VHH binders against p49116. Designs and how they scored, part 56

Target 1, 238 residues: p49116
Amino acid sequence: EGPLLSDTHVTFKLTMPSPMPEYLNVHYICESASRLLFLSMHWARSIPAFQALGQDCNTSLVRACWNELFTLGLAQCAQVMSLSTILAAIVNHLQNSIQEDKLSGDRIKQVMEHIWKLQEFCNSMAKLDIDGYEYAYLKAIVLFSPDHPGLTSTSQIEKFQEKAQMELQDYVQKTYSEDTYRLARILVRLPALRLMSSNITEELFFTGLIGNVSIDSIIPYILKMETAEYNGQITGAS

## First folded at step 19 (VHH)

Design T2
Fold by OpenDDE, look of step 20:
Structure T2 (fold): chain B 238 residues (1-238), chain A 120 residues (1-120)
Amino acid sequence: as target 1 above (238 residues)
Amino acid sequence: DVQLVESGGGLVQAGGSLRLSCAASGFTFRNYGMYWGRQAPGKGREWVSGISWSGGYTNYASSVKGRFTISRDNAKNTLYLQMNNLKPEDTALYYCARPGYGKSPESDYWGQGTQVTVSS
């Protein structure tokens, strides 16, 4: 069999809403996040191995790992998104909510810890200087995780994950032959993704746009969305 | 199509310096780590140095560490190898490479190479 991914899957270009407002409002943040989410989902959909699993299994996989994929996307697109600025804006908006006594002390703590974890993860990835190839395969490893409840075709999913891991290993070994620990340094970052709450991520990045609709509920629709529709939204939406 | 074109090789005396360049086209250069390799006559390919996409991380073979410096300019789609204090054992065909997909080095992309000859 051929490789799991190709150059087309290594490409991951996020287009930000234009123009960028002077003040990062909730709408801008949500729109940016939505574009990243769509890009991530459509990226997954473009993988032949993913397609081979069928729609039901595909949907289940994405529902299980969308937060991890999104977070990897945040890390990968941190510069183009000005993620630090976005996170600062989110914190500022939260402060307003705090002043209005809309959140409990415990909830505030949870949310702030989540933001910290996100920033820390992205910073750690930046320090490792992860490239597009490595990100693509990390996303594949995350996507093809067989250890989520309710999955079908778990043996096939596991095979794809192993393939992703091996191909990433080969890449790292070829490129950095005298650094025998680089792969381990990269992979050891993945557990951090599992510690992040999808609910909090949803609240921080999507509540202003989708309201009471859950990301989980819209995933099937995103996966069925035509690429042209997505591209139109990216180029036409401001 | 992926293309890599090496230049900057030549004849140099021991202790001398050369700067190799590699012009990349046909792919998004900044998405990939790159590496330099070399092949001496009658010998197999040898990995020389690797560099991350941004240039923030570099790696070197023990034989060239402290003498060679790998760098890149993503705006120019160009990879560089500064070679200082050259030795006769550095004589080889030098090639730049972008990793492909698969374990085999043959899956990688490389150019025709540039000849470096170091005389005693």
Scores: ipSAE 0.922, ipTM 0.973, lowest interface PAE 0.4, mean pLDDT 93
Fold by ESMFold2, look of step 20:
Parts: sequence; structure tokens; C-alpha cells
Structure T2 (fold): chain B 238 residues (1-238), chain A 120 residues (1-120)
Amino acid sequence: as target 1 above (238 residues)
Amino acid sequence: DVQLVESGGGLVQAGGSLRLSCAASGFTFRNYGMYWGRQAPGKGREWVSGISWSGGYTNYASSVKGRFTISRDNAKNTLYLQMNNLKPEDTALYYCARPGYGKSPESDYWGQGTQVTVSS
């Protein structure tokens, strides 16, 4: 009843740790990525359709798609984050790992391939000039994906995804009436997100986390956080 | 409250030019694509041109392509339509719009419009 999303879901403001250090370090990269992750989780949790599915389904959906949401967030916030600079710094750190013999050649290849895929995805989104409304609906399409293994309530999830697709189509058609292919050009970018490794995303952006805790394992706790605690993590918490 | 206020309309001779402006407020302007529409007396509304959030992608109705240029200034929250080589058939109420959340055009956010009248 009513639209799947509202203007509050289109708003997606990332605040970076300030100022950017002269030399990027693991702490800055991890803090920046953590802010984006919490902003993305707060975004997902705030959607009424998501809330209606219940906590067990919420956890299952986000575990399945958190990397896709995060990657969409990277593309959306690439300019604010200076993502190209962050990725260049990561590449330089990988060169140091080769010199210190800390990573196998096979792992280096996997990580470099992931960085290339991420850069190409962000470039393709920039070339399409995707706006905040379009990003919000792309995130919703990815979030309400019924084809992940192990999901329950698949029928309702599919209905929400179809609603997101239709509302995105309505927006694109009204804004760009004489370009009947814009929706198709946007949607064909989404399969690349499924090819992104969550393991490598964690290695690239979350190496500053203490302990042996994966993003997958903390998802239930993140989704249960109080709103005030989210705001602290998004706006700069120690 | 989303508000859109158009200006810059008026009377011009055929072949002349006008530049329309649309001041936007009540929403984060840079999050959305925008478009111009027009409505001639006794006719339905006609989509004229759309523009992406940064201005990097623009799209035009065939009737105005090559003559009209849409642009935006996100620092000023303002949408523009440069209208060149105007023809009598361009006479209409011109309005800027931001798409809303729904299929119906009634869900969109519209300005009051600015009248453009092109004499022979």
C-alpha cells in the first residue's frame, strides 16, 4: 500500500572521516567503509516492506546481499569517498604484500580481479549518471531478491522486488520519456554485483576489524541496533 | 514541501529565443532527474525534455530536439530550458517537474508553469 520507498530512502549522505590523511592507512579505509556499511544497513532496516518480512527473513536477506548493497553504496558515494584514491592505495599495499611474501600469487590475482570488477562497475554507473532515486530502487531490487538459497517468504519477497522494478520503471519513463532503453541499460548492470566476493570485500575494506568476526556474523546485531547507535556509527564513532 | 517555481516566459516572435528557469526547494535537488513539460491550450500535457542529476545525460522530444537545451545548476537548485528558433506551435504553458512515486503523472511534482507565446 503506497510506494515501496519515499524521499527519506532516496537521501543517502555519507560523511567521511575528516580530513583525509596525507597517507591513507587501514584505519581510515576501515572507518570509511564501516560508515558506509552502517548507513546501508540503516537504509535497509528503515524500509516498511523490509520490516514487514520479520527479523529472521531480514537477517537472511541481508546476509545474502550485504556485499551487493555495499558495492552499490561504493558506486553511489564514489566521489565523496574519493574511491579511486582508496583503491589506488589498496593496490600499493598489495605490492608491499608481494615484497613481504605475505600473499600467494593466486590470492593477489583474485584480489586484483575484484578491484578491476569494482572499478568497471563504478565506471559504468557513472557513465549512466545514475541518480539517488535510481540507486535507492536498485538497492531495493537487490535487497528483495527471491532467488537466494535458503530464503523463506520467497513469494512476498518476489512481490516486493517486482514493485521496486515497476516503480523504477515509472520514474525512468516519466523523466526520460523518449528513451525507452534507459531502464534496460541500468538493469543489465546488476548481474555484476553477484560476482563480487564478500570475502574479498572484507579483505579490501574491513581489515581493521578486531578479532575473527566476519560481516556475515555481525549482520544480526547490526540489524537490531537502536536508531541512536546507528547514528553514532554513521556520523563518526570511536 | 517540494516546491518548483518557473520563470522566464513571455511573448516572442517566431525564430526568437527564451530561457526558462525553475527554482527548486524542499528536497535534495541533486538526488533526482528533472524534466520540462508543456501544455498548449486545448491539448494534453507533452513531455519536452529530461535531464539526469549531474546533467551528464539529456533527452528530448523529437519536436524540440536541436532547438531546446535543458541544463541544471545543482549549486543553485535551478533547472533551465534554453529555447531557440521558437515556432508558433511551441506556444504553451511550460512547467518543470520532478517525478513522484507512482505510475500516474498526478504523482509528480509540478510548478505552476510559465507562459510562452510565440507570434507569427
Scores: ipSAE 0.776, ipTM 0.921, lowest interface PAE 1.0, mean pLDDT 88

Design T4
Fold by OpenDDE, look of step 20:
Structure T4 (fold): chain B 238 residues (1-238), chain A 120 residues (1-120)
Amino acid sequence: as target 1 above (238 residues)
Amino acid sequence: DVQLVESGGGLVQAGGSLRLSCAASGFTFRNYGMYWGRQAPGKGREWVSGISWSGGYTNYASSVKGRFTISRDNAKNTLYLQMNNLKPEDTALYYCARPGYGKTPETDYWGQGTQVTVSS
């Protein structure tokens, strides 16, 4: 069998909405996030191993790990997105809600902690200087996680995850032969993804566009979108 | 197609310096870590140095640490190897490489290499 991924899967280019507003409004943030989400989902869909699992299993996998994939995408695209600026804008918008007493103190704390965790994760990835190849395989490891409830074909999923891990190991060993701990340094970051709430992520990045619709509910539709339709959305003006 | 073209090799006296260049094309250069290797006559391939996509992280073989410096210019799709205080044991064909997909080095992409000869 050939490798799990190829150069086409290493490429992960996010196109931001244009023009960028002077003030990062909720719409701009949501649009940017949506583009990243779509890119992440379609990236997954482009993997032959993913396709081999079948539509039902594919959908279940993405539902289980979309927040992790999205977060890895945020980290990978942090510079292009000006993520720090986006997060600051989100905080500012939240301040308005706080002033209006729309959120409980506990909820505010949870949301702020989540933002902190996101920033910390992205910063940690930047410090490791993770490249496109490594990101691709990290996303694959996250995608092909057999430990989510309700999954079918768990044995096959596990095989794909192992393959991803091994190929990443090979890459790191070839590139950084005298750094025997780089792989471990990279992989130890993955648990942080499981500590992040998908609900809070959804609230922060998507509430302005999808309203009461959940990311979970739209995942099947995203996965069925034609590539041309997706590309049109990326290149089209909002 | 992925192409790597090395240059900058030559004959130099012990203690001298050389700067190798590697021009990359046919792939998105900034998506990959790169590495330099070398092969001396009658010997196997030896890893020399690796660099992350941005150049923010570098790694060196113990034999060249402190003498060699790997760097890259992503805008120019070029990888560099500054070699100082060269020794006769550094004599080899030097090649730049982009990792491929697979366990064996043969799956990687590399150029024809550039010859470095260090005289006593």
Scores: ipSAE 0.913, ipTM 0.968, lowest interface PAE 0.4, mean pLDDT 93
Fold by ESMFold2, look of step 20:
Structure T4 (fold): chain B 238 residues (1-238), chain A 120 residues (1-120)
Amino acid sequence: as target 1 above (238 residues)
Amino acid sequence: DVQLVESGGGLVQAGGSLRLSCAASGFTFRNYGMYWGRQAPGKGREWVSGISWSGGYTNYASSVKGRFTISRDNAKNTLYLQMNNLKPEDTALYYCARPGYGKTPETDYWGQGTQVTVSS
């Protein structure tokens, strides 16, 4: 019936903790990542099609795709959050962990591979010059993925994903009429998101502030969070 | 409300140049790609050129490629079209546009246009 998203869903403004410390530390990285996670979850919650699926389905859907949404958020907000500086600080922290014998060599290789894949993904999105409209619809496509294990209402989820794909196609075709391949170039980037490890994302970005609990366990609470609580989490001013 | 206001059109001899401007307001300009279209007398609108949000990607109709350059200044919320080596067939009313959420360009946001007339 109406479009899947609106101009309010295209807006995606991340506010960083201020001021940026001279030494980037675990607390600053965790706070920055937490703000992006909360922004991403509340973005998903604000979509009428998502609301129509019901609370249990919403929780299941976000549990299945939170890392993909978070990774798209990293790519979209890479400049404002100075992601390259954050990743450099994480690499330095990993070097200290080797000296203190806190992580195995095999684990460090896995984490470094993930960092390189993340950097490659963000670079590829920047090269395509993906805009806010395109990011919003890419997020919708990954959110409404019917092929995750354990989902119910998969036919309705598939309908919403098809609608997101159609509306993205319409936008790209109208804006860039002589580039018949832009949509394909954009969509080809999405499979890389499924290869990103939620476990490693937690280790890279969420060690400390959230403790040892998985993001999967806190998603129901983030989705139920009142607007006043959400604003307090990302601004610290309420 | 979304507003787009074109300027910079005029009369010019074949081979000449013009620079069109489009002032945008009522939306977050940097979140969207933008495009120019044109409408020659007695004809429908045709797409001319599109530009990504930062200006890093541009796309042109084959009839204008190499002669026209689209650009934008996000600090000024302004879209530009530099038109060089103009030809009589470039004569048209030129519109800037922001895509809407409908299937067809008729549902997009358009300005009132600025006239470009090229004499041979």
Scores: ipSAE 0.775, ipTM 0.924, lowest interface PAE 0.9, mean pLDDT 87

Design T7
Fold by OpenDDE, look of step 20:
Structure T7 (fold): chain B 238 residues (1-238), chain A 120 residues (1-120)
Amino acid sequence: as target 1 above (238 residues)
Amino acid sequence: DVQLVESGGGLVQAGGSLRLSCAASGFTFRNYGMYWGRQAPGKGREWVSGISWSGGYTNYASSVKGRFTISRDNAKNTLYLQMNNLKPEDTALYYCARPGYGRTPESDYWGQGTQVTVSS
């Protein structure tokens, strides 16, 4: 059996909306986030092992881990996205809502903590200097997680996750032979992803674009989207 | 196709310096960590140094630490190895490598290598 991933899967190029506005408005943020989401979903879809699980299982996996994949994508594309600027803009927009007393104090705290967690996670990944290969396999490990409720083919999923972990281990060992702890340093970051609320992520990045539609509900449609349609989405003017 | 071409090797006296280069093509260079290896006559392959995609993290074999410096220029798709205070035991064929996919070392991509000979 061949490797889980290839160079095609290591490539993860996000194209930002153009032109960039002087002021990062809600629309720009949502569009950028949507492109990343689509890219992440289509990345998953391009993996042969993912395809082998079948459409129902695929959809269930992505529904379970989309927030984690998205967050890894944010970290990987942080520079291209100017993520710090986007997050600052989000905070500014939230301040307007706060002034209008639309949010409870507890909710404000939750949202701000979430933003902090996102920033911290991305910063931590940057400090580790994670490359495209490592990101690809981290995403694979996250994608092929058998511990989500309601999954079928959990044995197969687990095998794919183990394969991803082993291949990542081999990569790290080959590249950094005298750093025996690098893999552990990388993998220890993954639990942070499970502590992040998908609901808050959705609210921060997608509310202005999808309205009352949940990411969960649109995942099947994204996964069925034609590549040409997706390419049009990422290259089209918005 | 992935291509790696090493250059900069040669004959040098003990205590001397060399700078090796590795030109990479056929893949997105910045997506990968890279490493240098060497093989002395009659010996197996030895890992020398590794570098992260941005160059922000480097790692060295104990035998070359403090003497060798790995670096890269992603704009030029080039990997470098600055070798200072060379010793006769550093004599080897030096090769740059990009990790491949799979568990075997043979899955990696290597160039033809450049010969470094250090005389006493």
Scores: ipSAE 0.917, ipTM 0.969, lowest interface PAE 0.4, mean pLDDT 93
Fold by ESMFold2, look of step 20:
Structure T7 (fold): chain B 238 residues (1-238), chain A 120 residues (1-120)
Amino acid sequence: as target 1 above (238 residues)
Amino acid sequence: DVQLVESGGGLVQAGGSLRLSCAASGFTFRNYGMYWGRQAPGKGREWVSGISWSGGYTNYASSVKGRFTISRDNAKNTLYLQMNNLKPEDTALYYCARPGYGRTPESDYWGQGTQVTVSS
């Protein structure tokens, strides 16, 4: 009973690694992305409706949508992260990899297309001037997607998604009463998230993780990780 | 503890101007869109204007479009309403608001309001 989210869920503060290098490198990019991933997973964990679905369902939902949540986080935090600078550094790295014959031509094409799609998504969100409330509800709509294969409790997940849609609609209608199309313009941005490849996101942002562990395999451990363990392990504070 | 405090109301002749201010505290101002509403004596509540978090998108009731300008300063946590070419029908209690999580405006956060009275 009550609203799906609160002001604490609208707050989404990303703290960047302290010494920004003069020239961006793989370690800085990976640490920055890891902080966003942790923030996004713990954001989802903090939602009472999410907690109510049970541990197996929680893990399944986040595995299905982590890349979408991460991409929304990139758009939301693009200024704090200097995302355009990070993407430029990644493109330069790809040019070096072509020179060193480290990637196939087909893979390079896929990666460049993904970068272009990410840039277009972030630009479209900026043009709509999406705020923190709207981002929180877009993330909730993405998180509570009953459409992913293999989910259990899909009827309850669908109800939570509908609640998120309704509460976002109420916000938009109250704030912008003479614009009956803002909600539709915002929601039409979401299908682009399903086109983002989690494999390519890992290559772009998570090169240098210890071992060869995919993000979806570590999600249960991230969801269990205490904030104190995170701070001690990453040596940051927020 | 969300607080919104309006100021800048008063008595003005038709054709005149006023600038309303709304000081916001108790929440992260830049995370939210904001709006102004008004209530004329003996009449129902009317939405006046809304503004997105950065000010990049603004929206106006048809009755005030072209005369009123909403703006915000996120560094000062302040919302503004510049009202030009005021008419007697603009006489109302003006309040600023931040949307809440309920279905109706009664669930929103708003201040006590500031009275604007326009004489003919």
Scores: ipSAE 0.789, ipTM 0.928, lowest interface PAE 0.9, mean pLDDT 87

Design T9
Fold by ESMFold2, look of step 20:
Parts: C-alpha cells; structure tokens; sequence
Structure T9 (fold): chain B 238 residues (1-238), chain A 120 residues (1-120)
C-alpha cells in the first residue's frame, strides 16, 4: 500500500530562537529544545501509519520513545543548533553547581557521562554523513518499536518497523551500490539511543522552564493539541 | 515535481575529459544522496558513482574509480561528474538519479540523460 514515508517526512526544518545571545542561557537552551521536541512530535503525527494506530497506541509509543526521537533530532540538527556550544554552556552550569554544592558527586558524574555519550552519538552520525532520508527512516524504526511494555497492536507496529527497515535498505543499496555495509553501520548506532536517560535529558534541556514536570506526563496534551489543529485544517467544518 | 536535467555530454577522443552537470529541482536537494548511472548501447543500466548529502562520502564503480570524481554544490542544487582519461568503453547515456521509495533503481528519479561518446 505504498511507502511508509514520503518526501514531506524527509524535510525536518528546525528554526532557532532569534536573536542568538552572545552567551547562551537556560532560556535559550530550553526554547531551542522545546522547538525540537515539538517538531519531532509533529513529524511523528504526520505519518499515516502512525495515525492509523489510534490515539491510545500513539500516546504509548511516543511516551516510550520520545527521548530516542529527541536524541536523533539533536544529531540531525546539531549544526543548526550549534549543539557543541549548548553543551559547553551546560557544562559551565554544572561547574557552578559543584561550587554551590547542589548536586552529589555521583550525580554530576552521571550527567557528564551522559553528555559525553550524547556527543559521541552525534559525532558518529556525522561521521556516517547520515542524510534526511536516512534520519527519517531511523526515526520511524525507533518510533515503531513493538517491544515496549503496555502496547496494543504490537503485530501491526512490528510490520511498520519492518517496512521502515526495508525501505531504508532499498535507499542505501540504490544510492551506494559499492558499499554493502552502510546499512549495517547505520543500524548498529541505534542501540546507543536506549542508553540515553530520559531523566537526564529533561535535566539538561527542559528543567529550567518546566520545573518538576516530566516530558512523558505532557505527551498526551501535546499530541491532542496537534491532533486538534491538524483535524481542524483538514476537515474545514464540512 | 522532481526534475533532473543532465548536461555536458558530447564527443571526445580517448584520453580526454568531460564534466557532466545535473540541475535538480522540485525537492530538497540537500536532504538526499545522489548518484550517476549509465547505459551503453545493448547493455543494462550500470551504477557509476554515489555521493552523500554533504559530499563527505563518495563511492565509485570499480570500472571508473580513479578516473571519475563525483561532487555536488548544494547552494546551486547541482550534481557533477568529472570524467578524466575517458575510454571507448565509457561511451553511454549518462543519467543523474535521486533514489525513490521503490525497491529497484527503475523506480528512482532519473533525468533524460546526456550522451557521452568516446572515439578510439
């Protein structure tokens, strides 16, 4: 019944807050991260296969994988976001927290290791020169993961994931015919996404604006607001 | 609509050089890898060279490696193939391509091609 994604899903344009301050601050970082999260949720909602799974399944999938989608988005948008500069600003903030004795030494180590793992992931994706088509299908593979607890329609989710894998394989083989290992090199990067902590991502990018509110608790509201806007634009009240 | 328009082909003596261009429109050029293919008379299409979105990764069919160089200019939405030390065996219709969503290259987006003829 046709391809899982189309050219409209390959486009992933992140617009940064303007103007960019000379010295990055928590408000700029949080707004930048929020735009990426919103863009990632909008992207997922636009996929016909995702829409077909129903609202409860949609919410369950996004709650389970939002951090992986966000991390793929960070890697894809690392240059436009100046991610290395953002991470340097976060490290400076952590140094202030050491000075004020606000975080335990173990927590600071955990956060610094997470930052290093994030940098390593983004560098590995850049080294492979992953394009927009490949990112779109990697996000689809992550989104349609049937192994999360509490999912309904897991057999259909698995079929969509397999379709994403096959369509990515076809693209890679057609574009780079003399490189029989590119798909494997791309896919072996995905397990690193499961090593990214949702809790630490929230602390690094979101806690300055949200406080104690977790991202997974607001996912249903984000998905409902986007669905209502989407449906209103399509239906036109006729 | 996706459009690919090749140019720069012609007649050339063996050992000569040509540079092919491919003007791309109707899609976000910088989001995709691109490739060149060719079809000699009486033969099927042959993949020649591919290039990643930034140009940071290229690969080549063994028959052209060391003689052909693929490149791209994302500001101009243009793909290039520099062909040096041309041989009569390189005579073919050369196609610029962007991968489509189908399983085989026949489903990809192709231009009409530009003829390269290499005399002995």
Amino acid sequence: as target 1 above (238 residues)
Amino acid sequence: DVQLVESGGGLVQAGGSLRLSCAASGFSFRNYGMYWGRQAPGKGREWVSGISWSGGYTNYASSVKGRFTISRDNAKNTLYLQMNNLKPEDTALYYCARPGYGKTPESDYWGQGTQVTVSS
Scores: ipSAE 0.800, ipTM 0.930, lowest interface PAE 0.8, mean pLDDT 87
Fold by OpenDDE, look of step 20:
Structure T9 (fold): chain B 238 residues (1-238), chain A 120 residues (1-120)
Amino acid sequence: as target 1 above (238 residues)
Amino acid sequence: DVQLVESGGGLVQAGGSLRLSCAASGFSFRNYGMYWGRQAPGKGREWVSGISWSGGYTNYASSVKGRFTISRDNAKNTLYLQMNNLKPEDTALYYCARPGYGKTPESDYWGQGTQVTVSS
């Protein structure tokens, strides 16, 4: 069999809403996040191995790992998104909510810890200087995780994950032959993704746009969305 | 199509310096780590140095560490190898490479190479 991914999957270009407002409002943040989410989902959909699993299995996989994929996307697109600025804006908006006594002390703590974890993860990835190739395969490893409840075709999913891991290993070994620990340094970052709450991520990045609709519920629609529709949204939405 | 064109090789005396360049085209240069390799006559391919996409991380073979410096300019889609204090054992065909998707080096993309000859 050929490789799991190709150059088309290594490319991951996020287009930000334009123009960028002077003040990062909730709408801008949500729109930016939505574009990243869509890009991530459509990226997954473009993988032949993903397609081979069928729609039901595909949907289940994405529902299980969308937060991890999104977070990897945040890390990968941190510069173009000005993620630090976005996170600061989110914190500022939260402060307003705090002042209005809309959140409990425990909830505030949870949310702030989540933001910290996100920033820390992205910083750690930047420090490792992860490239597009490595990100693509990390996303594949996350996507093809067989250890989520309710999955079908778990043996096939596991095979794809192993393939992703091996191909990433080969890449790292070829490129950095005298650094025998780089792969381990990269992979050891993945557990951090599982500690992040999808609910809090949803609240921080998507509540202002989708309201009471859950990301889980819209995933099937995103996956069925035509690429042209997505591209139109990217180029036409401001 | 992926294209890599090496230049900057030549004849130099031991202790001398050369700067190799590799012009890349046909792919998104900044998405990939790159590496330099070399092949001496009658010998196999040898990895020399690797560099991350941004240039923030570099790696070197023990034989060239402290003498060679790998760098890149993503705006120019160009990879560089500064070679100082050259030795006769550095004589080889030097090639730049972008990793492919296979396990073997043959799956990678590389140019025709540039000849470096170091005389005693």
Scores: ipSAE 0.920, ipTM 0.971, lowest interface PAE 0.4, mean pLDDT 93

